# Designs tried in a protein design chat: VH-VL binders against Calcium homeostasis endoplasmic reticulum protein (CHERP). Part 5

Target 1, 141 residues: Calcium homeostasis endoplasmic reticulum protein (CHERP), of Homo sapiens (Human) (q8iwx8r149to289)
Amino acid sequence: ETQLDMNEFDNLLQPIIDTCTKDAISAGKNWMFSNAKSPPHCELMAGHLRNRITADGAHFELRLHLIYLINDVLHHCQRKQARELLAALQKVVVPIYCTSFLAVEEDKQQKIARLLQLWEKNGYFDDSIIQQLQSPALGLG

## First folded at step 22 (VH-VL; from c4 with heavy chain W33Y)

Design e6
Fold by ESMFold2, look of step 22:
Structure e6 (fold): chain C 141 residues (1-141), chain A 121 residues (1-121), chain B 108 residues (1-108)
Amino acid sequence: as target 1 above (141 residues)
Amino acid sequence: EVQLVQSGAEVKKPGESLRISCKGSGYSFTDYYISWVRQMPGKGLEWMGKIYPGDSDTNYSPSFQGQVTISADKSISTAYLQWSSLKASDTAMYYCARGYDYEPYDYFDYWGQGTLVTVSS
Amino acid sequence: SYELTQPPSVSVSPGQTASITCSGDKLGDKYAHWYQQKPGQSPVLVIYYDSKRPSGIPERFSGSNSGNTATLTISGTQAMDEADYYCQSADSYGTYVVFGGGTKLTVL
């Protein structure tokens, strides 16, 4: 079945949003892996993160810290060979990154652009996705 | 409560081998990196390397590659730092510290009490 | 290799504001983290992600990071703040951890 406890997920996301400690990140990541039972489960979790991050009125700290959760999940997908969760995140990364990059001034953009450098190095995405991330205004249009 | 407990002080002679330990408790040991940090007498902190006990992924500072071995036994939540042949210049305090992945999470929130290694005569 | 440079010492009078700098190429693109080490003790994290305080760290500790320089600021400095302070970040490629050389804060 394709039911997830989204209240439980949001309860784990809030400490990430507030403090982004490594314990908060690890707890959210572990929950996502425990619930990654099928492609639809993976797509529900990835879509939920996209919706939270791209929502009008989402503050930058919320966007950035949830992107850091995604960053850790991507790393562990490679480590654990979790193909379905990786594929679900690949489908949502462009709107997530580009919305967050375009929402802020240059100093905060440097922190976000650093993540793209790391994602390229680690090979999480193909060239088509990377090109969209490198041109945020075009990636959203 | 997160704790890192290190093995006791060591007094050794040059050429001897040594393995010191760092036992983690109060958290999921295999989900975090353990780093080793050297502090020579009167000097600053120097990162030596790290290990992810979950899969033994190990990364060394270029200054320490080939000089020490970092390992872990996840069944007893313990990381190790070892020398095959100690030198007098290895005399220092050695700390273990809990880290996580690469940046941005690459800070050390918990530290062991340190292990003093003295190599003389 | 990537280096983080700190002044060797900083002296302040009690109640004054102490500023400890940490300089490295494009450090503002990354995060700076700060540790306090009192004599005979292990380091203690006092600032992470440039400016965030862990639970239990007094509000008089603050941090910033822009361009090539991160700064740890201690307002209302007390005698108990006398310690060595280290900054820490990643190298340019995010492969290695790098510590600054340390700064001895003297409260006199």
Scores: ipSAE 0.698, ipTM 0.903, lowest interface PAE 1.7, mean pLDDT 92
Fold by OpenDDE, fold request of step 24:
Structure e6 (fold): chain C 141 residues (1-141), chain A 121 residues (1-121), chain B 108 residues (1-108)
Amino acid sequence: as target 1 above (141 residues)
Amino acid sequence: EVQLVQSGAEVKKPGESLRISCKGSGYSFTDYYISWVRQMPGKGLEWMGKIYPGDSDTNYSPSFQGQVTISADKSISTAYLQWSSLKASDTAMYYCARGYDYEPYDYFDYWGQGTLVTVSS
Amino acid sequence: SYELTQPPSVSVSPGQTASITCSGDKLGDKYAHWYQQKPGQSPVLVIYYDSKRPSGIPERFSGSNSGNTATLTISGTQAMDEADYYCQSADSYGTYVVFGGGTKLTVL
């Protein structure tokens, strides 16, 4: 099995982090789908995003922009029936969301919370995950 | 480079039907959506609705629901806005604009040049 | 329905700072985007996500969004900045796109 090039992934994530443009998000999404060749690769990508987002000292914009990427990928996973990539993201969404939500200033929490509403509406996650996301303080415990 | 090219100006009479077009190029047409925006003479911008060309999913502003039809042909990277029966009040400039739904409160990064529609008896 | 309110007009002398406001219920919990439109031209994105500048937009353009009000600020205003400016967001659910009424910026 071909090794996943994580440096290439990081190179695509950087413009997302810096600018969060539509083209940057689209490029990141397309790369993830093109490299979702096996469950281990899916988990590696998802785990990498988790590590970047939940890292101590990560800036709010980094967290938010990468969660936007995840949101886009979730949407397309559902549409394309990409079950393996979806499953990988489901395993990391709780620490990603809860860490980001708790670390941000109160006046910016809604920027993240609105994504939870969208995720609930679209049915990306089961009830157990949704319950954890609805209580971020408990979700990390 | 990304471009949205719209069809030419239209001069019509009340009661006539009309379809104008917006062709995208320089990007993956089905990965983005197209919005239509109306601007009446001397007035502001009004969002009419949007379409995802990939699956033809459409969403209309309540003000324009049932008044127009938005469609797309992804095989030629083109979106359409059409009226079954034009009214004089439909006289306006119509813009198409590109969006991308990774954020619930999205924006438009590229715009067409606009299509002027004039409806008069 | 959700509405965004802008002043109809703002005037500024060359070199001074222009501020254009956009007010909406809980707008700070959403995003405000700004477009510049000159006569006979299509709108051009000048600010997205409250405060981000697209490539090619001068640094004198900046934005903020808090509470119920977003603000477009143009420092060192130039004659070429004379235009109509529109803020844009969406309703409370992010379902319907909403534009402000537009502001005519005049450079005296």
Scores: ipSAE 0.907, ipTM 0.952, lowest interface PAE 0.5, mean pLDDT 96
Fold by ESMFold2, fold request of step 24:
Structure e6 (fold): chain C 141 residues (1-141), chain A 121 residues (1-121), chain B 108 residues (1-108)
Amino acid sequence: as target 1 above (141 residues)
Amino acid sequence: EVQLVQSGAEVKKPGESLRISCKGSGYSFTDYYISWVRQMPGKGLEWMGKIYPGDSDTNYSPSFQGQVTISADKSISTAYLQWSSLKASDTAMYYCARGYDYEPYDYFDYWGQGTLVTVSS
Amino acid sequence: SYELTQPPSVSVSPGQTASITCSGDKLGDKYAHWYQQKPGQSPVLVIYYDSKRPSGIPERFSGSNSGNTATLTISGTQAMDEADYYCQSADSYGTYVVFGGGTKLTVL
C-alpha cells in the first residue's frame, strides 16, 4: 500500500513552476524527504515528476523548474545519504533531461546542459547514465 | 518577516581578535546557507564564503581561505565571522546574506544590515 | 579566477532607459542575479535567474543574459533608481560566488 498525497505534492510544485524561489524549492524538497518512507514511495514521487516534466506540451518553465527541484533533491540525497530516493531519481533522469533538452533551442539548452556539468562534478550518476545524458537523441532512442 | 540581524559596529586595533554575528529569524535557519560578503570603503561586494548551519558545511572563497573562520550555532540561529588577528586592511562593511546551496538558486534574497569593522592603529 | 566585469558608471536622464552590462566568460550558460545598493543601505535583490523580478520590484526593471554578457535594463528611469548595481553569478565550475565590480547609476 503505497500512498502519497499527490494533491499536496502538486500544490507544492506549482510555486516552483511559477517562480522557482529558494523557498518554493526548499518546501518541495522537504516534502519529498518527509514522504520518502520506502522504495515504492520514492519511485512514485520520481515517476510523478517524470510524468509532469515529459508530458507533451509541457512549458519550458515547468520542465526547467521541476528539474531544478530534482537538482536540489539530488544534492540533499548525497548530503543525507538517502540512497533509495537517489536510486528512484536515477531511474527517471534520462527521459527527464533528454526530453527537456531536445524540446528547446540553443539558448535554453545551455541552461539545461549546465546542470549536466554540475551533476557530473557532483557524482550523482554512473558513467552509463552520464553518457546517455551527454547524447540526448541517443538517450531517448 | 525573514530577517538577518547583525551585531553592532566594532572598533579594533591590529592584532586583536573579533567575532561578529548574524542572527536569522522568520525562516528555517538550518535549511539555507548564510554567506558573508565584504565591502571595503568605496569598493564593491566580495563574497567571502558560506555555511550551511544544518550540518556546518563551510565553503570559502580562495581569497579568504585561511583569513577568517565562518561558523554557526544552529541552536540560536546564528552565524559567525571570526578573525584571529585583525589587520588594518580588514576595515570594511561586512554583510551576511541568505543563500540556498549552489547554483542555480545561489542568489541572495535577504541581507543583514551590515557590521562596520574599523581596524586602526 | 573567474571575473565579472561591469562599467564603473552609467548616466541617464529621468525617463530614459538605462542599461548596465555584466561580462564574463560563458556567463550565458549560468544565471546572472542583480542587486541594487543605495548609499548607506544593504544590497537588495532586483533580478534573479537572469530576468525574474522578486515580489515588490517594479516592472521597469528587466534583465537578459546571452553569450558572455548579462544586461540589467531600467526603463523609465527615476531619481530613486540612482544606486550602485552589482551582478552576481557562479564561477566557471559552480564552486564560488562571484560579484561584478559594480556600476554607479546616476540619474540627472
Scores: ipSAE 0.782, ipTM 0.922, lowest interface PAE 1.3, mean pLDDT 93
Fold by OpenDDE, fold request of step 24:
Structure e6 (fold): chain C 141 residues (1-141), chain A 121 residues (1-121), chain B 108 residues (1-108)
Amino acid sequence: as target 1 above (141 residues)
Amino acid sequence: EVQLVQSGAEVKKPGESLRISCKGSGYSFTDYYISWVRQMPGKGLEWMGKIYPGDSDTNYSPSFQGQVTISADKSISTAYLQWSSLKASDTAMYYCARGYDYEPYDYFDYWGQGTLVTVSS
Amino acid sequence: SYELTQPPSVSVSPGQTASITCSGDKLGDKYAHWYQQKPGQSPVLVIYYDSKRPSGIPERFSGSNSGNTATLTISGTQAMDEADYYCQSADSYGTYVVFGGGTKLTVL
């Protein structure tokens, strides 16, 4: 099994973090799908995003923009029936969302909460995960 | 370079059908939404609807639902806006604009040059 | 239906700061995007996601969004900034795109 180039991943994440342009998101998404060749690779990517987003000191835009990437990837996982990548993201979404939600300023919480609405609407996660996301303080407990 | 190039100005009579086009280049056409925006003379921008060329999924503004048809031919990276029967009130500038496949709140980063449609008896 | 309200016109002298507002219910919970349209030209994105500038947009353009109001700010306004400006967001459910009525910015 070939190794993932996580530096390459980070290089794609940076413009997402900095600009969150459509092109940046698309590029990141495409890279993730191109490298979602095995469950371990999917988990590595998901884990990496988790680590970046939940890292102490991560600024709001980093968290939000990367969650936007995740949102886009989730959408396409459903469309493409990419089960392994979806499963990997399902394992990390709770700490990602809850940490970000709790760390953000109150007036910006709805930016993140919007994603939960979309996730609920589109059925990306089971009820257990959704319940955890609905109670961020408990989700991390 | 991302570009959206629209078809030329149209002069039509009421009751006639019309299809105008928007061709994308410089990017993966199937990865982005194309929206159509109407601007009546001296008026503001009105979102009409959008299409995802990848699978031709479309949605319309309630105000334009049933009034127009949005379609796409991904083989030639082209989106279309069409009327089955034009009305004088359809006289306007029509823009195509690039959105994205899935965003919490979409915006348009690239716009076509616009197609002027004039409908008069 | 969800509506975005803009002042029909704003006037500013060269070098001064222009502020164009866009009001909508809980707009601050969503995003506001801004477009510049000069006569006879297509709209140009000048601000996205409340406060982000696309590449090529001068730094004098900035945006904010809080509560029910988004604001486009143009510092050091220049003659070339004279144009119509439109805010854009989505309806309450984020399903349909909604534009403001537009604001004509005149540079005196």
Scores: ipSAE 0.907, ipTM 0.952, lowest interface PAE 0.5, mean pLDDT 95
Fold by ESMFold2, last read:
Structure e6 (fold): chain C 141 residues (1-141), chain A 121 residues (1-121), chain B 108 residues (1-108)
Amino acid sequence: as target 1 above (141 residues)
Amino acid sequence: EVQLVQSGAEVKKPGESLRISCKGSGYSFTDYYISWVRQMPGKGLEWMGKIYPGDSDTNYSPSFQGQVTISADKSISTAYLQWSSLKASDTAMYYCARGYDYEPYDYFDYWGQGTLVTVSS
Amino acid sequence: SYELTQPPSVSVSPGQTASITCSGDKLGDKYAHWYQQKPGQSPVLVIYYDSKRPSGIPERFSGSNSGNTATLTISGTQAMDEADYYCQSADSYGTYVVFGGGTKLTVL
């Protein structure tokens, strides 16, 4: 019985993709925490975000803004001590970051690389994950 | 609708204490940061610090650390800026503004109307 | 100690294009946000994330950010655009908020 309303999730993701306002980010984050009922629920949400972000033909804005949602969720996982949701995101962050970094020109890469600096500062990931994020081509395999 | 309503103008003397307020409505007060911004007469905007009312996490600009106290009472959706001993150099307009995390969404989408604080002998 | 530098004033004729710059070390790696402040009023957000306009902001307002410089551009400038404009970003480590010194736009 690990079911999530993915239509409801996608309806919250669309305003994030379009405008990435604080209200859109907060609504998506709050939905994820309300639905983080078990490790399988967390993995379904994290996997859905990975699928959307790493899809062939995903626009840069979609990738970046959904990574910003992940960024806010990571921040609040520390505040709420949400270990299962954090662990689920840790399982998908490497393909998410590395695919997005490699998909764009150097100027847009700086915005993405800035997030890695913030993630290192905030201590969301162990050294193994950080090393993969720092070497995007190696991180994808 | 999102609103930030600040307390009224203050005329004070050097050495007096003061607390001004910023009441948020129309949104989940504990899910956003409130920043305080100083604007001295004829000058620009200066970020003073912020608070996350949900857990009272507070961060000050180095220029204002130890100069003021930022606090909140989430039960009444109100943030505060406080001086223990005012100086004439504290004469300024003070704004509260709704923020979020530092990055990437660290802009201020809603501002209070401002509180003019005048400190003179 | 991260600083954002703006020219203190810019003057344009009505109908012309105004450009207001905001300079900071590696500012293009971060976002620049822009506020308009008319005399006696609170600041109003006019650009966020370098180039996005909030609902209700005219299309003549646009923004860009690359290298060390962000630019607010107002095309077809009108008398009502006369105001102070502030850029805002984070410091190098993303810990503090930093405002530029402000630019007075005069339409004459």
Scores: ipSAE 0.556, ipTM 0.867, lowest interface PAE 2.7, mean pLDDT 91

Design e6
Fold by ESMFold2, last read:
Structure e6 (fold): chain C 141 residues (1-141), chain A 121 residues (1-121), chain B 108 residues (1-108)
Amino acid sequence: as target 1 above (141 residues)
Amino acid sequence: EVQLVQSGAEVKKPGESLRISCKGSGYSFTDYYISWVRQMPGKGLEWMGKIYPGDSDTNYSPSFQGQVTISADKSISTAYLQWSSLKASDTAMYYCARGYDYEPYDYFDYWGQGTLVTVSS
Amino acid sequence: SYELTQPPSVSVSPGQTASITCSGDKLGDKYAHWYQQKPGQSPVLVIYYDSKRPSGIPERFSGSNSGNTATLTISGTQAMDEADYYCQSADSYGTYVVFGGGTKLTVL
């Protein structure tokens, strides 16, 4: 069946959470592309990120830094035309962004909102997804 | 560990061509952008442009568009900055620096030692 | 285009706190990164993502960013901290890199 080493994934995620250096981001992104072998593999990775980011009690830096990993993966999906991984991330981005935006006060929300501006400019999502991201309370329903 | 090693100082005359180099080691060269930064004598840092050696995606500052060429040879982990016709105003220190991508990862964690270019006239 | 403005110079006594500002429109929506450059040397990253220190940078270096202004703070300033300091961020579109004009820190 479709299996991924989630311990290995989490070991790569921790340096991203802690420091979010470009080396940590690059390692996590490369792991995800190496494991993007089928649509179910892509959905497992995207779902794992959703679960980690949207967990009750997840602290802000965890959420933000893992969204930065997603941001890098989105860019490279577009660059490489990796449609299956892109599609998997598109299915989870609304709960990921909206939960993270609503979990903090305005001073931290501005960093998250800046990502939406960049995502809109770069064309990662259709208008329906962008509209949900722009209205986080409505996006979660 | 991560190193950016630049070619040596150059003394040139106006109108001559020049290519200077920046060799990266200790990291995956094709996964990171290389930027070029000019520092004129007694002045601040000026971003000139960047290249992603993995696919040669190249971006220039509007101030340097058409004035220089940025390129890379990924087989030898080397980025280049080129002038087809040097001017006296090109006299400066030139740094290469390791970036990653656009915002938010757009900081430079490693810098080359600099290449001093002197164009006499 | 997008500009980052720094004071040309700041002077402090040894042991005092130095503050170097970097101003740009909506800079707090983006990140500010900071570099130290000593005479004859390459720039060195001292702060990234507004306030994070790379490995090896002393705890006396700190940073903040809100509104239109980012600030590099050096507590317990030492003679070795005398250098030029540059802030850096993205332009409004996130495509180009912009440096501030630089600040000469003098430790008297």
Scores: ipSAE 0.749, ipTM 0.913, lowest interface PAE 1.5, mean pLDDT 93
Fold by ESMFold2, last read:
Structure e6 (fold): chain C 141 residues (1-141), chain A 121 residues (1-121), chain B 108 residues (1-108)
Amino acid sequence: as target 1 above (141 residues)
Amino acid sequence: EVQLVQSGAEVKKPGESLRISCKGSGYSFTDYYISWVRQMPGKGLEWMGKIYPGDSDTNYSPSFQGQVTISADKSISTAYLQWSSLKASDTAMYYCARGYDYEPYDYFDYWGQGTLVTVSS
Amino acid sequence: SYELTQPPSVSVSPGQTASITCSGDKLGDKYAHWYQQKPGQSPVLVIYYDSKRPSGIPERFSGSNSGNTATLTISGTQAMDEADYYCQSADSYGTYVVFGGGTKLTVL
């Protein structure tokens, strides 16, 4: 059975949720890379983030700040050529983004849509995933 | 405690080369970008460019591309700003500042004390 | 080239509320960050992500950002708040860092 210290992960996620400082983001990202030992490890971490972000009743700051953690991890997956962690995140990004986008009004949607703009520029996802992200109601279908 | 300590003030003549430094301590130097920011006498802040010391990824403002070289020596946690041929218009205060990455983390939470560069004939 | 426009100066009396604006096309889609610079000193971050205060920044500092305009607000302004204030954001494509031209706050 694939095992990770999820208490330690959650302890690193809380400062990200609360303040989203660059030090908090960096600590969470470094923890994820240090635990990216196999595809199942990567999928456990990505699934944990999906579950936290898409939970009923998750408030917007939690969703947004954990998406910012994912954003940093995506960038460093490309920088480090970490294909397994990237693949795990690609499997969960559609429900993560689309649930978060649909949960808020236009003024907050603009911050989330800005990330999609950057993700397209940086080439993290194929066209199929990007199209789903661009149509959030259809992406959850 | 996070600190950025810059090299001392410089007085130079036009045409001379110069390299100034920014030493980071109290954090993982290779995990954060270092930006250089110019402030001409009595003027505002101008972003010049940045470097990620972990892999030497370097980005320049279009206004400064080809004008300066930004580099780092990660073995001594130091970033550099360098001119091959100074002009009198390079007279300014130069700051280094700690970033992390691109948007949204592109704010600067720690700044060096500044290096005054004076270029006069 | 993406530009951030600030008023060159703002004057307030002690105890009054100061508002410093920073305008740029679709700035509300991005974040505005704010710095205080006193004479002879390095800039100090006072607001990040539009409205969050770093630890140690007094509660009288607050920020907002919507549409094309971000605003730094200082309530109960004190003489020690007299400084230059700069906003900062990304350019339209997220490639470059952009500073506003700066605003000199005078507390009379």
Scores: ipSAE 0.774, ipTM 0.919, lowest interface PAE 1.3, mean pLDDT 93

